# Ledger of designs, part 54: VHH binders against q9y6x5

Target 1, 379 residues: q9y6x5
Amino acid sequence: LPPKLLLVSFDGFRADYLKNYEFPHLQNFIKEGVLVEHVKNVFITKTFPNHYSIVTGLYEESHGIVANSMYDAVTKKHFSDSNDKDPFWWNEAVPIWVTNQLQENRSSAAAMWPGTDVPIHDTISSYFMNYNSSVSFEERLNNITMWLNNSNPPVTFATLYWEEPDASGHKYGPEDKENMSRVLKKIDDLIGDLVQRLKMLGLWENLNVIITSDHGMTQCSQDRLINLDSCIDHSYYTLIDLSPVAAILPKINRTEVYNKLKNCSPHMNVYLKEDIPNRFYYQHNDRIQPIILVADEGWTIVLNESSQKLGDHGYDNSLPSMHPFLAAHGPAFHKGYKHSTINIVDIYPMMCHILGLKPHPNNGTFGHTKCLLVDQWCI

## First folded at step 1 (VHH)

Design f35 (framework vhh_8dlx_2)
Fold by ESMFold2-Fast, scan of step 1:
Structure f35 (fold): chain B 379 residues (1-379), chain A 120 residues (1-120)
Amino acid sequence: as target 1 above (379 residues)
Amino acid sequence: EVQLVESGGGVVQPGRSLRLSCAASGFTFDDYAMHWVRQAPGKGLEWIGNIYHTGRTFYNPSLKSLVTISRDDSTNTLYLQMNSLRAEDTAIYYCARTKYGWSRPYFDYWGKGTLVTVSS
């Protein structure tokens, strides 16, 4: 019987939430499994880029999903979370579900994970749900567990994505303890439902389950706004992405646009593409625009001061507020082991090892996750 | 099951005031930020403003001081108060729900709209 893996993402689940709130169901999961306290995600710390990094093991400049909003100057194509179905955007990498189907002649199943409703290299997940935020966690769970038990060839890799606590993190901000406590309790109850469903169906003891997230969340404020209109006139550039990382496509001389932006705010760094810090691994892709603006943590770039979020992410990936966690349970994992930190790109080669797949070239290091695994030596 | 129903539109003379309402049903209204958006004949969508679940409001600067957004969570109703109406305010006015605030708003449900005609 081949090994099976279910990868679950709760969008925007900041690692520090585990220390500040009670999670009885998640704590029971961790007690008999493993916990990685911090996962260092890729820059920019946004949903589409980091979800694709988890399943490819690649930095954003390498897998090509470099933001939640993108523009390709050659083809004139636009990407957004409401216009994400063109395979062109996803074809710069091979996600694990494609490799799973092609290398081992096994099936993959997906409930809403970014990219799974798109044919990538002419291959779509064997079972999938078209993205629809209105579909309940219960319906997603019902489909995934049905496919895990009733598929031929067998489903060996399955994904499940849930939009919370990200949506509420944006709405309330992570410092709203009353509302965040309510939201996080609901998520913990969903984790309890997941475990109970897997136990009732006889899957729990033989299934590897990873619970993780793509990024964290930081508090924003009406007092921390950067008005781009005070820096530069709209006639000089096309805005591809706004906040907290703005992607600027100049309509005039690039140096002139850069000079207008460079000293506009003490709470924003302005980079020509070739000057973007090497540590971000955010330079070598045509979808990265000629000028990139990076706001300081908790600062929001706005047009005419008319819009903001109460919580946001996308900031520097060195910030602990941007870090998610990883918890896992199953036959591949130790019981009761706690690990401090891994890189988000390390998840992919670990998952390939669990499934017996040969990983495509990637930016992860298997050695970083070997201590989590029962079949590996940890020194 | 989610419904947003705008009302209060009609013909109004320049310089007058008008209040629009949006009745929400099928969801927990006090958990969501709500928006007003308008579309003038032959023009694109123009965002007017929003109100968070907390009651905090943000407005399009070009409409600042001309509009006020409020909500009554006990009746699941959103309001738009418009003052000093001009011919260019003639538009279909839409109530919209979003999952979070914005730099770029994401609207998951819209009402059918209510027509406001400013004419002498």
Scores: ipSAE 0.000, ipTM 0.308, lowest interface PAE 14.3, mean pLDDT 90

Design f36 (framework vhh_8dlx_2)
Fold by ESMFold2-Fast, scan of step 1:
Structure f36 (fold): chain B 379 residues (1-379), chain A 121 residues (1-121)
Amino acid sequence: as target 1 above (379 residues)
Amino acid sequence: EVQLVESGGGVVQPGRSLRLSCAASGFTFDDYAMHWVRQAPGKGLEWIGNIYHTGRTFYNPSLKSLVTISRDDSTNTLYLQMNSLRAEDTAIYYCAKSYTGKFYRSAFDIWGKGTLVTVSS
């Protein structure tokens, strides 16, 4: 039978949670598999951008999902949570489930992964669930395992997304050990349920499973706010995205808006689009606005209001607090191997290799992940 | 809220017949193809068949002579008729809602908790 892969994301699972809390089920998974301690994600370190980078192997400027809120200067379209099903926003790249369905006579299955309930290049995941945060992990798992075991053509690529620990990370902040301990214990129990279900169904020994995340989380405070209204009047610009990376569309001369912003706060960097650091790979897309504001770690940009977020993400991707981890188990992976760091864009070409797919041009480097794989040499 | 509730399972003797039902709510039943799937103890999931909104049926070739799928759109109910039951038909039986268009090839977006059928003397 062809190789099968299940890709699981627990949103906002900061890498160092693994060192600060006990995960008996996840540790058993890792003992017989591989662990990458840090995954360097793409900038901006947000949910939609990084989930799409995992499945395309592209920087945000290349795949077009450049933030959770976007404006396209060419078409004048606005992207928000309500517009995430418009294919326009997702069509600048080809995600792995589309490649899987088009290159081979194979099926894909999806439980809530961003983009999987959208037709991309006229192709939607063969089996999918319309996004609904109220649907339990158990129901998502039941659907995924049924599709993996009962499909023709066979489901060879499946995805499963879960909103925690991101929602609790925002609500409590990552430094709330009591609440985060409870949340992370529940996630470990869900991992135990996942493994047990796969064993019961006879899938465990022949299925490749990757458990990863899109970003981490950092502690925020009411004492670390940047009030944008103290810098500039609302009549001079349209706000496309706010915090911790603000996307500014000027209504007047760009240089005048820039001059009002550039010295407003010592805890915020202000960039004209062409001056955004090259290391971010965040310049070459019409959805990146003429002026970008980047808050320092733990600082929140607000509009003359308090923030209820005790934790946030979106910050500089060089920050360890923004990094997730990757764990994997299955016939493609070594057993008991630990690796220090990969780039999040490296996951896509690795998954293509496991599935026998020809990857679309991408920003990942297969060599960075080859030490994880039994059919490859590290050197 | 979309719901699928399977019923009609139980203990039945070999050679007997049994009809399972699936009550659908929260969506326009008449617009969707419906499927039956089963899982025997310690085994993987097995697709039994489907019925389109038009009433056209497709079956797993291994099961075609033993099962009939039908629907009653006036009561939003899907049925699975099973004949000549054997011990190997012991399983949890699930119903599922799907699409069959070009963009939505056999996508399963809901199924219920299932109903257990035990074929035993």
Scores: ipSAE 0.000, ipTM 0.102, lowest interface PAE 22.0, mean pLDDT 87

Design f37 (framework vhh_8dlx_2)
Fold by ESMFold2-Fast, scan of step 1:
Structure f37 (fold): chain B 379 residues (1-379), chain A 121 residues (1-121)
Amino acid sequence: as target 1 above (379 residues)
Amino acid sequence: EVQLVESGGGVVQPGRSLRLSCAASGFTFDDYAMHWVRQAPGKGLEWIGNIYHTGRTFYNPSLKSLVTISRDDSTNTLYLQMNSLRAEDTAIYYCARGLYKSTYGPRMDVWGKGTLVTVSS
């Protein structure tokens, strides 16, 4: 029987939530599996970019999903709700569900993971749900577990995405203990439901399950705003993305726009594209704009208005507040093993190994995750 | 120039079966995935399923035991077979062409005008 893997994402699950709140169901999962305490995500620390990095093993400049809002300077296309499902945006990489279906006679299943309702390289998951935030976790879980029982060809890779705790993290901020406690307890209950469902269906002992996230969350405030309108007039540029990383497309001389922005706020770094720090791996793509503004942790870039966000992400990927965790259980994984840190791009080659797939060229390092796996020698 | 024309709708009794057809013209039919979508009175659009240019099918999980989608590329015709019809199946049924030529897409760019199916005793 081929190995099977279920990849689950709880959007915006900051790693240190595990230390500040109680997760009885998740802790039981970890006790009989593995925990990676911090996953160093890719820059920018946003939902679409990091979810695509998990399944491709590539930095954003390489896979092409460089933000949640994008403009491609070569083709003059805008990434918007009307173009969200245009394969053009997703075709710069090959996600694992495509590799799974093309290399082996196997099926993939998807419940809402970003990109899974788009045909990529003329291939879409054999079973998928069109993105709809109103669909419950239970309905997504019911579909995934049903599809995992399909056998011709067998579903060997399945994904499940949930929007919390990200939505509540934005609304309440991560420092709101009362509201975040309620939200995180609900997520732990959903993890308990997931494990119980898999046990009842006889899948638990033979299924590899990864629970992870794309990024963390940091506290924002009305006292920490950067008013872009106080720096530069709207007539000088087109705004492609706003906060906390602003993507600026100049309508006039690039140097003049840069000079108006570079000293505007002590809480924002302004980069010409070629000056973006190499450690970000955020330069070599036509969808990265000529000028990028990077706000300091907890600072929000606004256009002469207040922000309703009490929490946000997108900040520097070296910040622990931006890091998610990874927990896993199943026949491929050790039991009771804790690991300190991996890079988010390392998840892809690990998953390829578990499924017996040959990975496409990627930025991950298999050696970083081999200590998690029973068939590997850690040394 | 591209056209999709649905047929086979009408009044049908509960528990019966019905087969809908969609005649395609003005494009290379066997290059495209084809979809069925319905809209019940006062409700939004509900995707039923599709059939890829390869003949592979994918269904809305809520409906998969009740419907079968097939195609005849020699006659440029798409079919929807419906079994065990209930009052809640009363809807306008649309066929639609997939957005991407020779790709497995959930999106649609050309729609028929629809055919009304009324399930009543």
Scores: ipSAE 0.000, ipTM 0.133, lowest interface PAE 19.5, mean pLDDT 88

Design f38 (framework vhh_8dlx_2)
Fold by ESMFold2-Fast, scan of step 1:
Structure f38 (fold): chain B 379 residues (1-379), chain A 120 residues (1-120)
Amino acid sequence: as target 1 above (379 residues)
Amino acid sequence: EVQLVESGGGVVQPGRSLRLSCAASGFTFDDYAMHWVRQAPGKGLEWIGNIYHTGRTFYNPSLKSLVTISRDDSTNTLYLQMNSLRAEDTAIYYCATPKYRGIYSTFDYWGKGTLVTVSS
């Protein structure tokens, strides 16, 4: 029987939430599976970039989804989360569902994971839902479990995406214990629902399940704003992305724009593209703009206005507040094992191993995830 | 207090049909999803299907062609229609509902169950 894998993402689930709130259902899942306490995501620590890194094993400069808002200087195309269905933006990499369908006589299924409603290299997920945030978790779960049981060729790779706790993290901030407690309890209940549904359908014992996230969340404040209008006039540049990583396309000499911005705020680093730190792996792509501004944790870049966001992400990927976790259960995984840290790009080659797929060239290291797997030696 | 009372069970011959009812009280029935779950002797719980407050239904794929779930919000009653009954359908059948309005996949309140025996 071919191995099966369900990959679940709860957007914006900061790893430290596990220490500060009670998750009885998630803890029961972990007790009989594995936990990776911190996943070091890719820069920038945003939704579309990190979700695509999970399923390709590539840094953003390599897979081409470098932000949630992008401009390609060669083709002069613009990308926003409202027009993500143009295959042009997604074609710089091959996600795992495409590999699954092309290497093996197997199907893929998807409930809302970024990119799964787009034909990538002329291949779309065998079963998918067009993105709609109004669709309930229950409906997504019902579709995924239906497809896992009733497909020919069999569905061996399935994905499930949920927008919380990210939406509430932005609205309330991660330090709002009353509101975050309510939201996180609802998520734990959804995890309980997921496990119960899989058990009742007879899927639980033979299905590998990964629960993870793309990034964390940090507290923002009206006292921590960086107003770009105080340093540079709008006539000098085109703004491609704003906060907390601003992407600047100069309309005048690049050095003049850089000089106007470099001393704008003590809480923001200003980089010419070639000077972006190598540790970010955020340099070698036409969609990365000539000047990048990186705000310090908890600081928001604005244009002569206040910000309504009490929480945000996108910051330096070395920050623990930006890190998600990974939990997994199933026949491929040890029971009761805890691991400290992996890189988010390591998830892809691990998933390929579980499914028996040959991974495309990637930035992950299979050795980093060996200790999670029953069929591997760990050192 | 939430109360769920199943009825309509009994001994039935193979190949025949049977309709089970669940009478609900103590909550605003028309706002909640409802589930049918069964347990065969010596086996674990098996989910049959559910019906949302909107009337939309979802079924266990293994049982989809054999069962129909419906509801009557005017009488606070949930129904399970079963066709072409087999010996392996012998089980205690439970009605269940979530605790929270808008959460559809939890089983917080259960009836006591009704026994269906399929035997010649």
Scores: ipSAE 0.000, ipTM 0.212, lowest interface PAE 16.5, mean pLDDT 90

Design f39 (framework vhh_8dlx_2)
Fold by ESMFold2-Fast, scan of step 1:
Structure f39 (fold): chain B 379 residues (1-379), chain A 121 residues (1-121)
Amino acid sequence: as target 1 above (379 residues)
Amino acid sequence: EVQLVESGGGVVQPGRSLRLSCAASGFTFDDYAMHWVRQAPGKGLEWIGNIYHTGRTFYNPSLKSLVTISRDDSTNTLYLQMNSLRAEDTAIYYCAKDYKGRLSYTYMDVWGKGTLVTVSS
């Protein structure tokens, strides 16, 4: 029988939550599996970019989903998280479900992972759900487990996406222990439901399951705002993305726009595209705008208004607050092993190895995940 | 009460095309995904593809270039268009209703009796 893998994402699950809250179901999962305490994600630390990096093993400049709101200077197309169905945006990389379907006589299944309801290189996940935030976790789980157990050709790769704790992290902020405790307890209960469902269906012992996330969350405040309107008039530029990484398309001379912005706030860095730090791997793509503004952790860029967000993400990927975790269980994984850190791009070549797929060229390093796997020699 | 009735089968020569129909009754047709499945003599069931209530289609990759699934919600009818028929396409063809209304599963709760397609060679 071919190996099977279920990849689960809880959006915005900051790694440090594991230290500060109780997760009895997740801890039972980890006890008989593996835990990576921190996953260093890609810049910018946003939902669409990092979810696509997990399944392609590529930096954002390479896979082309460089933000949740984008403009392509060559084609003059606009992208938003509410208008994401054009394959053009997704075609700069080959995600793992496409590789899974094309290299082997296998099927893929998807419950709302970003990109899975889009035909990419003329290939769409064999089974999928159109994105709809109103569909419960239980309905997504029911579909995924049905497809894993009742498909021909067999489903060998499946994905499951859930919007929490990101939505609540934005609303309450990660420092609101009362509200975040309630939200995270509910997520732990969903993990318990997932494990129970897999056991009841006879899938648990032979299925590899990865539970991870795309980014973390940091506390914001009304006292930490950067008012862009204080530095530059709207007539000088088109705003492609706002906060905490602003993407600026100049309507006049680029140097003139840059000079108006560069000293706007001590809590914001202003970069011409060619001056963006190399460590971000965020430069070599037409969808990255001529001027990028990067707010310091916990600061929000606004247009002459207050912000209702008490938590946010998108900040520098070196910040521990931006890091998710990775937990895994199954026949490919050791039991009771803890690892400190991997890069989010390392997940893709590891998943390809588990499934017996030849990975497309990628930015991950298989050696970083070897110690998690039973069939590999660990240093 | 819930019924699916396939039609359009028969004997056809290799290389020809054939369109099968499935008439649905007893449920709200436009709320459900629908499937085509076939069974060759002495073989197991082979899933051909499905069509969501939205009109979006998914096919068995082995059959994608040879078949097209469509639906007419105004007449509660599901179609399977087959082109370039081969001897290996000889099978009983079944239409089947998805278990869930708006959500597509591979779990099929209602099946038709099937229609026989024989490719003569």
Scores: ipSAE 0.000, ipTM 0.110, lowest interface PAE 21.1, mean pLDDT 88

Design f4 (framework vhh_8dlx_2)
Fold by ESMFold2-Fast, scan of step 1:
Structure f4 (fold): chain B 379 residues (1-379), chain A 121 residues (1-121)
Amino acid sequence: as target 1 above (379 residues)
Amino acid sequence: EVQLVESGGGVVQPGRSLRLSCAASGFTFDDYAMHWVRQAPGKGLEWIGNIYHTGRTFYNPSLKSLVTISRDDSTNTLYLQMNSLRAEDTAIYYCARSYKGFTSYPEFDYWGKGTLVTVSS
């Protein structure tokens, strides 16, 4: 039987939630598996970019999903809706489900993972659900487990995405212990449901399961706002993305727009595209705008209005508040092993190894994850 | 002290509907996930589905369109509604409990004795 892998994402699951809240189901999963305490994600620390980095092993400038809201200056196309099905946005990389179907002649299955309801290089996940946030975790799990048990050729790679705790993190902020405790206990229950379902269907012992996330969450405040309208008039630029990384497309001379912005707030860094720090790996793509504004942690960029968000993400990827975790269980993984840190781009070559796939060129380093795996030398 | 008692089985004609009940006693019912499992003659156990203590339901995908699981926590009763019964649905139907606390889920710790459903012809 070929190896099988289920990749599960709980959006916005900040790594240090594991230290501050109880997760009995997740801790039981980890006891018989592995835990990576921090995953250093890619910049910008947003949902679509990081979910695509997990499945391609590439920085955002390389895979082309550079934000949740994008503009391509060459083609003049706009992307701002999770329901946008244009393959153009996703075709700069080959995600693992495409490689799985083309290289090994196996099937892939997907419940809502970003990009899986889009044909990429003329290949769509063998089984998938069109993105709809109203679809329950139960329905997503029912479909994934049905496909894992009843497919020919066999489903060897499956994905499952859930929008929490990100939605609640934005609404309440990560420092709201009462509301976040309720939300995180509910997520732990869903992890328990997942494990129970896999056991009841006879899948648990032979399936590799990864539970991870795309980013963390930081506390925001009405006392930490940057009003862009006080810096520059709307007639000088087109706004492609707002907060906490603003993407500015100048309508006049770029230097004039830069000069109006560069000293507007002490809590925002303003970069010409060529001056974006090299450590971000966020420069070499036509979808990255000529001027980028990067707010300091916990600061929100607004347009002459208040923000209702009490939590946000998208900030500098060196910030621990932006880091998720990774837990895994299954025949490929050690039992009871704890690892400190990996890069989010390292997940892709590890998954390719587990599935026996040849990875496309990528930014990950297999050596960073080899200590998690039973068939590797950890030295 | 912990008891699970199934009822509602018997002989039924193909195409008809049937509702099974499981009466629970001796424990706090709303702390536990409750399951239905069946065993056809000469076959292994087949999980039908469950209803979690949160009210969430999960089904065997092969059976989802044919069954509905519900619970009444005021009477400590679990239900299985079956529609469009076929000869292959002939089995002993068991009620099971699987929640000793989060870290022991989903181990089945108590089962009923089962109720026989025979679908003739």
Scores: ipSAE 0.000, ipTM 0.150, lowest interface PAE 20.2, mean pLDDT 88

Design f40 (framework vhh_8dlx_2)
Fold by ESMFold2-Fast, scan of step 1:
Structure f40 (fold): chain B 379 residues (1-379), chain A 121 residues (1-121)
Amino acid sequence: as target 1 above (379 residues)
Amino acid sequence: EVQLVESGGGVVQPGRSLRLSCAASGFTFDDYAMHWVRQAPGKGLEWIGNIYHTGRTFYNPSLKSLVTISRDDSTNTLYLQMNSLRAEDTAIYYCARYSGKTFYPSGFDPWGKGTLVTVSS
């Protein structure tokens, strides 16, 4: 029977939460599996871009989901997470569930992972749930486990996405220990439910399970706001994305807009597209706007109004506060092994290896994850 | 079944006050920040303000003197009090829950179906 993999994401699970809070169920999972303490995500450190990087192994400029709000200047199309079902936005890459279905006689299953309710290259997950934030973790888990046990061709790749702790991180901020402790305990209990369900169904010992996240969270404040309206009038540009990375489409000369913005705030870097730092790998895509503004950690870009978030993400991917972790258990993985860091794009070629799939060209390096795997020589 | 149901709209005279209600069901209401948003027919969405689970409020600066947002967690109800109504306040009024993914407006889920307020000029 082919190997099976369940990929689970808890949105916004900052890596250092593992050191500041107790996770008895997750710790039991790690004890018999592997832990990568930090995963260096892609820039910008937002939900849709990083979830798509996990399943494609590509930087955002290469897979085309460059933000949660996008504009394509060539086609005049707009993208948002509330209206994301146009395949146009997702077709610049081939996610692993598509590869899984096309290379072998295998099925894929999805519970809410970004992009899985969209036909990509005319292929949609064999089993999927249309995105609805109101659907419980229990219902998502019930569907995934049913599909893993009862499908022909067999489901060999399954995904499960959960919106917490991101929603609470935004609402309370990551420094609110009382509220974050409560939220993170609920997540640990969900991990316990997941493991127990897999054990009761006889899946646990033969299923590879990855628990990861797309980004972290940093504390914001009403004292750390950058008001764009103090620097430039709305008549000069169209705003494509606001905070903490603003995507600016000039209505006048680009250089004039740049000059109005470049010294606007000491807590914001302003880049012409061609001057965006190479280390971001955020330049070679027509959905990246002519001017990009990058706020310093914990600073919020606003338009003459208050911020509604006490925590946020999207910041520089070199910041440890933006990093998630990765934990894994199953026949492909060592037991009791800790690794310091990998790149988020490295997850895709590792998953392809586990599933016996030929990866599409990608930005990941298989060598970075080989020490996690029992069938690899780590030296 | 998670849902938001707005009520209290209708035709009102300029200068009058009106209170809108939003009944929430199917989720733990007191765990969420709740928002009011309006849309004039044929125009874009305009954010009015929000109220956090703590009761703290934030308003659109253009509307701050004209509106008050409050909540009653015992009845799972969100309120919008509007004073000194003008013809420009004619719009469909929506309540919404912030989902955490992006800011306004794409990061809100669920949205109610809205309640129409018409201010005769």
Scores: ipSAE 0.000, ipTM 0.109, lowest interface PAE 20.9, mean pLDDT 89

